# VHH binders against Epimerase family protein SDR39U1 homolog, chloroplastic (GC1), part 29

Target 1, 310 residues: Epimerase family protein SDR39U1 homolog, chloroplastic (GC1), of Arabidopsis thaliana (Mouse-ear cress) (q9sju9)
Amino acid sequence: CSSQKESQMTVSVTGATGFIGRRLVQRLRADNHAIRVLTRSKSKAEQIFPAKDFPGIVIAEESEWKNCVQGSTAVVNLAGLPISTRWSPEIKKEIKGSRIRVTSKVVDLINNSPAEARPTVLVSATAVGYYGTSETGVFDENSPSGKDYLAEVCREWEGTALKANKDVRVALIRIGVVLGKDGGALAMMIPFFQMFAGGPLGSGQQWFSWIHVDDLVNLIYEALTNPSYKGVINGTAPNPVRLGEMCQQLGSVLSRPSWLPVPDFALKALLGEGATVVLEGQKVLPVRAKELGFEFKYKYVKDALRAIMQ
Key: E = the ipSAE of ESMFold2; O = the ipSAE of OpenDDE; V2 = 0.75 times the mean of E and O plus 0.25 times the DockQ between their complexes.

## First folded at step 18 (VHH; framework vhh_6fv0_2)

Design t4 (from s3 with H33W Y57T E103D D104F; at its last look DockQ between E and O 0.03; V2 from the best seeds 0.00; counts 0 for: pae E 17.0 > 2, SAP .687 > .668, placed apart)
Fold by ESMFold2, look of step 18:
Structure t4 (fold): chain B 310 residues (1-310), chain A 118 residues (1-118)
Amino acid sequence: as target 1 above (310 residues)
Amino acid sequence: QVQLQESGGGLVQPGGSLRLSCAASGFTFSDYWMYWVRQAPEKGLEWVSTISYSGGTTYYKDSVKGRFTVSRDNAKNTLYLQMNSLKPEDAAQYYCARDWFGDFFDSRGQGTQVTVSS
């Protein structure tokens, strides 16, 4: 099994305007790949990718997605609504529905493309929530799914992506907590630490299976270019930590204390059932990525945090 | 750069009303769900309300339902929170925010103080 990278691609990307997607677009442009942004808001995408700074990028609203997917070498599907809100029955339906609707549309467009113009690769996001939560369990790609709501969402999300035509290579990346300066969990935490108000959420005993955004983007890029990347791949760094340790390391890097915890009851009052997103976690190891020979630039959270805060 | 600026806070007697505003710039306001969040002394951040892209869907914390109304004016890039029948437990620093997980703290304003006292 050969680890060969392909020549220039044309890549259609949903969720390109998000935290991960913006970095992916930059990575693809660095290697001169053509990029087609699949968006539900052309105005938002044009603000993030103005033509003067991103010549040659195609931005397509939903009615135009067919013409972008047809003729693309590959599709990356990153779209989904945020989950860190109060979970009413309506919000829970939208958490699941947004992921299923976009993924179904992408798969339908791929499957309805003529064979000579059909993308050959789909890289689709999923999440470590697939496994459920545990303070003591250790999960890899062979582990069964959990039984909570987010595990159900992930199962349906992945099942929808797997309906892609059998001639299409599908890589499902179960993403952990993505770390970077301009978004993600750190963007939320850094201002509080800078104000001497930083601290862990809840007990700090929950597992924090993280990945530096550059490593995640490179993992997606490898999945696009290397045929050995297929099936389920955990997008997590090899050394998960407890949230309390992550907060201590962040405080150390910022020269700020980590002393003002957000108590469980406050988060439960704010988020209801959705508080589990921040109060619980899972230890998820990147066994498949290591087997494939993927080289993590940031294996330890301290190094990732230092790099982000430079 | 994303900017959110809250205003409209102040001192109010119990049972009074305030209308908070959040002026948004540096992003396409109409593309984002928006949130109101508050923080009382010695308490963590508390979600208050959510409004969809168009304003067609709204959500409220149980304790404010029926008293608070969230709205938005996408033409003016402004988010609002009408707060009626204010109670002492509503006293807090109020923030508007753009995202709820991962981006929560980078995408919020500086806050406006609401004080409820007799």
Scores: ipSAE 0.000, ipTM 0.119, lowest interface PAE 17.0, mean pLDDT 83
Fold by OpenDDE, look of step 18:
Structure t4 (fold): chain B 310 residues (1-310), chain A 118 residues (1-118)
Amino acid sequence: as target 1 above (310 residues)
Amino acid sequence: QVQLQESGGGLVQPGGSLRLSCAASGFTFSDYWMYWVRQAPEKGLEWVSTISYSGGTTYYKDSVKGRFTVSRDNAKNTLYLQMNSLKPEDAAQYYCARDWFGDFFDSRGQGTQVTVSS
């Protein structure tokens, strides 16, 4: 089956050096697309994406972003994704600002590009935090926004992305908890899991709307190439679970007990205010992705975890 | 070499005003969003304000909105922060930076000390 060589894209990517971004860049490279990395630190990015392994890759600092965005087929905005550091009040305050600012920069660059050199697609990351937290609610792309801080962040974050030129297709990916090897949520959870014999974090009753990093990258990739991918798309697996179940599955995969819960105070001690991200959740379904015919490789958390831990 | 030099700090009484300046060199100033950040004693760095390339877009921390005004003169490669109605909680070492992403800043100067005391 001669895989119709999709026409080569030129893709500018913010947040390329992040957990998701690195995998996206690898995917783009594998498919022979031109990659332009919009980075905060060229030196750091060059270490992550050496030219020898990524021939033709362009790594651009702020002064060069304009030239990168112009002429790009598409822009992927992944900057501002969750940081696995302890949340201080100061950091929390920066979460909103940093995401809005970088998105604004990207949008401005797109909008200020000549029409003939303007990207036609913007895939911009956001978060399921848009929906707020609930132990009982079920959310899809039509659900209203929550009232908490994260919901506010997401509203403004998404609103900023939507300011892109009317001729630019904007896909907003509301990303759930990303599972993958050597990063993401598991990197944060595993230490706790090991320390507390794999028990649930918090009550264990909070919803855990997860997605495997490969599925997320595929979803982003599809959004780059498929005109039908427009508007809000939840980046979550079709079968969200309770955090307790997630921990149980993780324990099973690791052949470790999962009965001893991690107390809230321990999480707060380690994560600060960021503990709320773990202690609170929401059940989010990828209704739009399903409607679009997206195929998840990992539909069940057990399978995802097995794949990751192999 | 990227150089940023902050100035204009000092001691003021509550309700007073200061105007900070940041002289930039070693890079194309107009190609960067510029930021003001500050660090109070025993606190972490926090973002205060940012301004776009041409100055058309500005953002402020909620606590300084209405009191602080960021501006820039690209011809002079200078960033400004007008601080009015200063409060004790505004006391900090203030830095200018080329970029700020919450947990990362590109470059900053030595800073200028702002003290608010009666």
Scores: ipSAE 0.025, ipTM 0.376, lowest interface PAE 5.9, mean pLDDT 88
ESMFold2 (binder alone), look of step 18: mean pLDDT 84; pTM 0.845

Design t5 (from s3 with T50Y D99S G102Q E103D D104Y; at its last look DockQ between E and O 0.01; V2 from the best seeds 0.00; counts 0 for: pae O 15.0 > 2, grease 25.6 > 24.2, placed apart)
Fold by ESMFold2, look of step 18:
Structure t5 (fold): chain B 310 residues (1-310), chain A 118 residues (1-118)
Amino acid sequence: as target 1 above (310 residues)
Amino acid sequence: QVQLQESGGGLVQPGGSLRLSCAASGFTFSDYHMYWVRQAPEKGLEWVSYISYSGGYTYYKDSVKGRFTVSRDNAKNTLYLQMNSLKPEDAAQYYCARSWFQDYFDSRGQGTQVTVSS
């Protein structure tokens, strides 16, 4: 309802210092909501959110998270270890473990809060990796999970978040490739295009289910404020593209060629099993968000890229 | 027992029209997103269209966009595919399905054959 959207919230956020989290904090502050940053590094968070520029933000290290979660209206859980690295057995355990550990702690803190101080909403990040990969398939929120390692991670991640108390509204956002200038895939790609060395990874036929960071932040915001937003919601723009098309349009926006493909074997040598993160994809449609009436600002990748590069 | 029964196929001339139906029983039809998929002889399985559980959102493969219209009647537990301006490349066995994932679909019927001949 619109009345719940106007209520002032106190929101505890994990992963607030990251690419998505910083934009979410800005969005929440624009509507005068109170924010509690749940971090493992208070000093890093203070550099990103200095008190001079962010009056009223609470920054809490892990030992202090309990006092922040109690009395928060809502919790947003965005924390996780990056997956764009060479996968060893140890790194694979950290990819899964970091997400499960943080999510479990957040859920435990919610569940152990007295009812009068318990958050009523948990918005928890997950990923389109839930579905596995396919060049030909089309996925929506009713599609079953894939069989690969990242699908396993997403299943455990979501299952951990769903252990929240039954009186807590849980929204699971399966996030696609987030586009913005200051992080994510574009932060890695733009420098190569500016040096006239841009091009697709592998064949370029992999699906690229993307979302502009402003749309993702607004989707999270709607999930915090509107009680109709519950369960699994795909955080992807309505018009996915193949990676080759994405690269051509990025090149066009930057006035740079997209001509230097990175071969599969080079990525496999660098990333091992983790090369699948880059070489494979999935076509994921935002069916639930559209049925909820969510209005995407950036429906087409070219418009998103032009806005980012303004 | 989940049942899906396709009908409405047949022989049609190029440029002609057919309306396919899929009768559903044994589950709460209005809770499920639905797909139309097709398989031509000696070719792989291909998705054709998608419709959300409420009927509010539809998506189409590019080759049929503008010619095919998917719809549903949740009161009658029936899924439809209106096929206009049919081309020889549309000839296939058509199935309705409750899910589509990594080239798997949940089809319970024999499908209905669409044949397009000169």
Scores: ipSAE 0.000, ipTM 0.233, lowest interface PAE 14.2, mean pLDDT 83
Fold by OpenDDE, look of step 18:
Order: sequence, then structure tokens, then C-alpha cells
Structure t5 (fold): chain B 310 residues (1-310), chain A 118 residues (1-118)
Amino acid sequence: as target 1 above (310 residues)
Amino acid sequence: QVQLQESGGGLVQPGGSLRLSCAASGFTFSDYHMYWVRQAPEKGLEWVSYISYSGGYTYYKDSVKGRFTVSRDNAKNTLYLQMNSLKPEDAAQYYCARSWFQDYFDSRGQGTQVTVSS
């Protein structure tokens, strides 16, 4: 479907320099929208988004965010991407705090904007970690929150975003494992896959609720322009797979054997606290996206992987 | 096998400087974001600094902003942390940690000890 030429938006974006954010900014640029990058480091952001390649782009540090948010059509809050790893108490505090602080700041800026200059939509990222982990459960947007740390982070994260002015449409995107070139989960998986062969990583039975980065960006984009996109929307592909299947598909695409079976203790030794990302998961379905008529370009992990690896 | 080896720690006086290095091997270094994390005695592990895979984005804990600088040389598979104006509260075991996705990190090295004492 030829992207209907949407009216020009002015979009403020946190987390623009991240894996997802960069692609979103590229999409926004391609469609001739005005982009305001909300960053903590202007100099670094300018390296990523040089003016010559992004004419008209505004890059603002925190002290300047007010001027960017005011007058924006929409805000996309991607700061603090989904977390699936185990963290020490101190790290957990920082991870949680940083996400809540940025989201709170964005919401405050929105709320304190004059009505005539107030963004009309907030698309705020969250994570499938909201649902907790389960080997057998199936989760959708109506499923209850988990009881673990990630669920807590997501609850507070989402709760903070929902404090936006009542006149602002809020879409919460609960993001799964993002697959894309030169980043995301594959940046970790591919190296390990190259080191191992012949079996699943871990038990292979843990669920892997994935989404291609292009689909995620499209979902975010649709949420910016379509008034029906409000509330919680899972950012996951329609066909989640078990990790074992993921490994098999990856092997097929790379013309290599699947990963060697790696016991939990070995994964923990190799990945440390990050092992939980591999060892735990949840089956999440994009029920709301489907109801909204969202069209996934990559419905199956094999197709996604082929596209990424070509 | 993924290997991270920290070096450059030592004893310094308050106000002194150290430069930490982390040698990475066993994986494509340029594909990963990197963290510096630290653990002081009887305290939990805390993140100190983050640098993106390309080096194009860096982030610092508030307490070290303006004093610490993270950098990387992907050609040398090496991560660096320049620590200036060191304070007693900076004393800790410092680790480099690999990140596969944004704020996640998985593996870390054995660490290098930083002691700040008059």
C-alpha cells in the first residue's frame, strides 16, 4: 500500500539515536516530516543526523526540549528500550529511573504546553516485559501484568506516559524482540550462532516474541497518524516462535546448523545477567494491531531473517 | 569464546586520573554497544557509562558527567574510559560489559580495581 501522503507533521522524538529511533527518523524524513530530536548529547546526535542529510532537522538537548515539544504535532518517546535482562539493584534502579524520568519530562512538557501548541498524540514505547515470563502462557493487550521486575518497570513506565493531558491521544507500544540489520537482538544472536552449531540455545522452548524493525517503525508511524491507535498496542509480529525454532530458521537463512545446545549455566557464564533475555520469554500476540488492520510486512520470522541477511 | 579484559586500574589520589582499557575478543566488537560498570565494596553493580556500537552516542551516569569520557576503537577491539578528577566515591572494581541491545548488557570481564585514597 503506497504510504498515503500524510500532511506534514512536526514530530519530537526521544531515543532518536537508538536502533529503532534512527530508523523512525529516516522514515519521517523520507515522508518529509519535520523532525525534532530530543537528545542528551547534541554533538553526538549531530553526528548521527547531520544537517546535510537531514535538512531542517532540529536537535535539542534537555534544556531545549521545551521549545521542541511545544509546537510539535506529535511526540514519540523511545528513550529506554525494552529490558529483558537481570540487573543488580543499582542497575535496575538506574534503568527504571532513566525511563521514568525521561517519560515524565516529556509528559510534563506536553502538559505544560499551551493548548494551541500542545502535541495531539504521544506514542510511548514500553515492553512485552509487562506481561512477565511464561513458557506456556499466551498474552495479548488485555492480559494482566506480571510480578517480576520488568513488569514493574513497564507498569510505572506506562503509568507515567498515561499522565499526559486528557486531550492528548496516547499510544503505548509494548515492544517485543526487535529484529533488524546491524542491531537489536540479532547483534547478539548472530555472533553466538556463529560460535555454536547443532542445536537450540538453552532449552529452546522459551518463547520469542519478535518483530521486524520496519514493522515496528510502521506501527509507530501508523500510531502517529491514525486516531484509532490509542491505548496499549503490542509491537510484536503475528507469529511468535520458540527460541529453538528461531535458531533453526536463522540457521536455514545463514545456511548453517542451528546453535549447539547450550545449558543454562553456560549461557549465564557467557552472558551473565543478560542470559535471562535468552532463557526467559513470553508468547505475545498483536491482537490490537490486527484489529486495527495493521499489515505486517514480515509475518514470519524466516522472511524477516531473509530480508535482514540479504 | 567471548572475552573481555579490563586494565588500567590502580591507586590514585583524589583529583587524579586513570585511563581504563578493555580488550575484547571472541565476538564482533563493532556490533555491540558497550558499558562501563563498577562495583564498590558492599555495594551493588552500577552502570557508569555507555557507548554505542559505532561510538556515535555516549551516555554517563550523572555522578561522573564531565569527569569521565568513554571511547572505543573498533579496529583495535578496545574500549576506553578516561577518568579525571577522581573522587573517593569512584573507588570500585570497574568492568567493561557488552550490550547487544540498547540498555542491555550480557557479558563482562574480570574487572580492574580503582582505588582513590590520599
Scores: ipSAE 0.000, ipTM 0.215, lowest interface PAE 15.0, mean pLDDT 87
ESMFold2 (binder alone), look of step 18: mean pLDDT 82; pTM 0.831

Design t6 (from s3 with T50Y E103D; at its last look DockQ between E and O 0.09; V2 from the best seeds 0.00; counts 0 for: pae E 17.3 > 2, placed apart)
Fold by ESMFold2, look of step 18:
Structure t6 (fold): chain B 310 residues (1-310), chain A 118 residues (1-118)
Amino acid sequence: as target 1 above (310 residues)
Amino acid sequence: QVQLQESGGGLVQPGGSLRLSCAASGFTFSDYHMYWVRQAPEKGLEWVSYISYSGGYTYYKDSVKGRFTVSRDNAKNTLYLQMNSLKPEDAAQYYCARDWFGDDFDSRGQGTQVTVSS
């Protein structure tokens, strides 16, 4: 495509060492962009991005973040504490607080930058949990927020990101279940299937609104580079499935049966209130991404799973 | 502040044994499932083993089944990996992690090196 230009960005990234972040760093490096990793542990980030293998990447601890954000073209905010744990009052506070604290810090650093050094784009992660759960509802970017705890977290998370200076383009990506081999749901599920112990969680009727990690990374990349990408964008593939179908397709790809359902009372005993994260879901359609002309590489879960397992 | 510190790595002969430890602080250890993961030079991260928050359920990558045993002591906030019958292909930097799913990679420690020499 002759309309595309290679223009070097300088991109500050929180959560760069995580599953999505590592793939985003690879994608940005493929186009020779400068990357500044905003981390809470420089030593941990250096283990993941050794200078020998990643020349030119800047790794900054929190006290150094100001100097990285100033002069960056853009910021990508992916940091957050995981939610697939047993919930206690303290864990719930950490789930919300980690997202709010990091997002607030990033926004403050952007807003306090002099205008000539201020990033012009903030791409900030959020989640499909914004919509709540439903076996029957269909959600798009115009749908109202749900009423559960994760919806509350997402509302506060998004509201914090939207405090960015009015001259900064903000794209909020409500991310579904990200599929890839080295992390996310599949990294946890594959071992059970390999042991002939794979199967759906609960009824398997919950919606599974997924996205291949490469499509998510490309969506983030488009949001960084294309001014039309602003506001809320669902980061989900166009063909969500029921979890039971996803598990059957995974079993087929691994040559393993999908036969051992985990009943909901067992998951509730193990995870408490947090069992909702795996027992319930939502059907989320990428209406805004389609309107923007985004081209999904993996539209069907079967194709995504085959690609991941190669 | 969440902290994970791995230890117990070292040099061992093929067929030897090694016991890794992961000391956890800054969070309620007994509320979290835990993973062992490893990274060989020039390779991506590979999960090795998983243990549920109570220690009641464990599982292992096929390549280490029968040779590695994961355990935890919730009273001491410590995760363990007993590695028996070590092979040259097990040589890697080993890390503990609170939850591989959901991008919790930033919570893992510095790792501990396991080297297996003839």
Scores: ipSAE 0.000, ipTM 0.124, lowest interface PAE 17.3, mean pLDDT 83
Fold by OpenDDE, look of step 18:
Structure t6 (fold): chain B 310 residues (1-310), chain A 118 residues (1-118)
Amino acid sequence: as target 1 above (310 residues)
Amino acid sequence: QVQLQESGGGLVQPGGSLRLSCAASGFTFSDYHMYWVRQAPEKGLEWVSYISYSGGYTYYKDSVKGRFTVSRDNAKNTLYLQMNSLKPEDAAQYYCARDWFGDDFDSRGQGTQVTVSS
């Protein structure tokens, strides 16, 4: 089986210092790709990605992004990580604005690159929030957008990414709830399980469309290398669960009870309107990923959790 | 509303120690990377220390490595910075800051003043 030595890519990455981004950078490094980190803080990024551990890594502040994007094989736009804060009008504006601004900047840099130096692929992150929330609905990549705030954010976010040059392959990854060690949803849930009886947040009936961080990184990686990965691709595991089930499984893995729910009012008190992110969900299926033949390492939440807590 | 409140600053002699605290509220503290940043007079804001979601990963500015230790208690929504062997050049207003975009800060407190003087 002649391991076709995948040609070395040069990949520019926004959001590289984030939970997902760090893992992606590690994967890219492990496979000997050239990495260009697009950051707002070079000093911070240099601490996270020291040259000694990441030989050849380029870390660029905003003024230097142009030089990084030009000549890159691909761009991964991971700017816009999970939104778990109390929502105010100002915060909402920032949530939307920051994602759109970064995406717009990346797209502009791509579009303004000479043809010979233009990246050929843009993998841009978005969210399952695109579909809105439903307790009963099932969503796939063909489902319409929701009507809530997050859906609006995702529409504009995706719309901005799609403004990339016609010669650039754009993959939009609508990311579900990412599970992994030392970050993401589990970082939020574990403290509650430690302090409380690990009960569900809210009713427990809301859907929890999860994905293991390794699968997500693999999905992004595949999108970088496989020309068939184009358009919208849900970044969710094939077996979404209800939040109550998630909590039960987590409790099982942690050997803790999972029966004491966190009241809605407590979540609303803490997160305000942002509580909807926790209290409401949607069942999203990775239909496109399946069609593309993507193999999930973690198909079931129990397996994912076990792997993470080991 | 996101709120960060720093405390623990003060006047110390060179070689002294301080422990800063940052109380976080208005957001899921455990879901965010946190930073300590500082601003000395007539200088810009500079990054000092980073700690990941769970505290599993910590990073430091080179100038404070070996002297400063960042930690967090997610159950208490509190960030800490143990500062040992303080130097005059460490004198600054210290802020805790929340990571927002995976590469930026969106919120910081009012800060706490650290003065190092013989």
Scores: ipSAE 0.006, ipTM 0.237, lowest interface PAE 12.2, mean pLDDT 88
ESMFold2 (binder alone), look of step 18: mean pLDDT 82; pTM 0.826

## First folded at step 19 (VHH)

Design u1 (from s3 with T50L D99S; framework vhh_6fv0_2; at its last look DockQ between E and O 0.14; V2 from the best seeds 0.00; counts 0 for: pae E 19.0 > 2, framework grips, placed apart)
Fold by ESMFold2, look of step 19:
Structure u1 (fold): chain B 310 residues (1-310), chain A 118 residues (1-118)
Amino acid sequence: as target 1 above (310 residues)
Amino acid sequence: QVQLQESGGGLVQPGGSLRLSCAASGFTFSDYHMYWVRQAPEKGLEWVSLISYSGGYTYYKDSVKGRFTVSRDNAKNTLYLQMNSLKPEDAAQYYCARSWFGEDFDSRGQGTQVTVSS
């Protein structure tokens, strides 16, 4: 009698308490995979993943990470500090340093694992900021990196992940703007639209390369389970829009106007050069994901927004 | 806890002026767009004016445009509404709000009454 064995994974996840990470943990649990949450704050993680609702979940603070990574099938690395703040020289060092330090720690733990206990897959987050910003350029996974600060952060972030042992399959997902109800850009934007205060940041002409959180989680899941998913993969939906169009579609779905733009000078005064995070963008196409046969559930932003707001 | 305290209302004749103030506490005032809303006996709550968090952008209901001016002083955590050329239709209880959901404000002071005489 033949049977199809589903490979059971044990997945260690950094950044599990964040917006993407929570959804990934839910998806892995739904398929009965073992989950090890790698965190800097056990108490925060226990609030988000209480044992009664997540039986069998392991929550590990940094001193315990070694014992979680050894024996894991795979590691997903999502950790990084928020970048939407005013940049000082010190804050810029921490934006880069937090990503590099955590990624380096994860890679070291993988590489120092005995071969029989070493994870075979590392799926590591990076960002579309790798490409720099442009109103006119169109980027895919073969495009060169930009020259701005966030592109530098992404280059070093990716380079650190690529130091994983050559027996470990590395998938680097350059993540766009993740859309979902309880986090990401929409969690910030929805209250303003509900208050009749919604509108684009700056001109609204910046590219908004987005992805629904379910599609991103499915992309990560495919990267964990399918050996063809290796190297750089853009985590963006196939139909990017300008921010102004996204705001109009959000307003339509919420039955609210998109009429109160936040001017460039106000954001620059508040955030300094960090205003680039919200005032500029890049058009990023998921060429590699489409070549791999990945099926996006949400290809158009209006459909994603309607699904989120149900 | 978010607190908003409106003041400056009163009785005025048609064509007169009033200046409303709203003192804010319990949140970082300079991070929020602010509203003036009003409620009259025959009508539900309606928005009157909106000012961006920095004060750089303002919006007005069409019926008050050119007569009302919204402003803010982020150093004093205070929102203002200058009301000129007041009409009987402007008589209402005026509220400042950080958010507006019709009758279902998330934050609301006691309001200040504007009465346009006779």
Scores: ipSAE 0.000, ipTM 0.119, lowest interface PAE 19.0, mean pLDDT 82
Fold by OpenDDE, look of step 19:
Structure u1 (fold): chain B 310 residues (1-310), chain A 118 residues (1-118)
Amino acid sequence: as target 1 above (310 residues)
Amino acid sequence: QVQLQESGGGLVQPGGSLRLSCAASGFTFSDYHMYWVRQAPEKGLEWVSLISYSGGYTYYKDSVKGRFTVSRDNAKNTLYLQMNSLKPEDAAQYYCARSWFGEDFDSRGQGTQVTVSS
């Protein structure tokens, strides 16, 4: 197996300080790639990625992003306001605006780079919300977009990324619910389970299109290095489950009861319109990832949860 | 104003029975999961039993399982706890508490005293 010494990449990353971004940066570091963190707060990023632990890392605020993007081999765009919060009209605007603004800025920087210094790959995050919600539908990368707010956000988000120069390979990763330790959906769910509230949220019939954070990072990494990874790629595990099943499995792993349901009205009271994110889902399959030969480490939610809780 | 008022406590001999009631007012009772919790002298607050908002699900602490029965009447805004085969270890101040999520109580009553003594 001739370990083709993967040539060192220079990768600029937005959203590096986030749950997914941190793990990506760790992976990039482990593989000896040059890392440029595109952040809004240098001080915060420096705390997360201290130079002593990340030698050679470049941390740049918005005014310095140009110098980072130019000369980068690739850009990974993971920036975005979390959507698992209480929704207000203002927050909704920020959800959409933050994603579009950062993506637009990244694309502009790519496009305005000299050809010889232009990144050749843009991996841009999006969400399975693109497909809308359905209790019965099955979605793949060819499925049409939904009609709800999240679908609109994703359409515009993806549309913005696709404005990258024609010579730049663009991979759009439609990310499902990310499972991992100390973050993501589980960070929100586990406290409730610990309080014997591990029952289904709502009806429990909602689809839960999940992915382990390690698989997602690997998928992003593969998209950076493999020219075949272009266009839309669902970032979801091959075996989505109903939310009720997810809760059951989580309860099993935690050795806690998972029968006590959380009523819809309670979720709405807490999250407002954001409750939709919990109350509604979609069954999404990673058809493109499979076609590309991507190997999931965690194919089943039970295995993912066990790994996370160890 | 949210009000929870417990009643039905008293002194019983070991092996005796009590029925606790909790009258709820000031909120939509049927929207909340309800808990019975107790606090014995020099001990912390512990949950004893819970019942879902609809009454469809019940759960009991292992130490009271088979002896205690929780129920509710949403039409009457009342929570009940039937306590049979009482033991000295069951002696405590009993409270009803409401929760949106698990044991995150946002309100509880003044409590009713249960004493088990021969």
Scores: ipSAE 0.000, ipTM 0.267, lowest interface PAE 10.8, mean pLDDT 88
ESMFold2 (binder alone), look of step 19: mean pLDDT 80; pTM 0.817

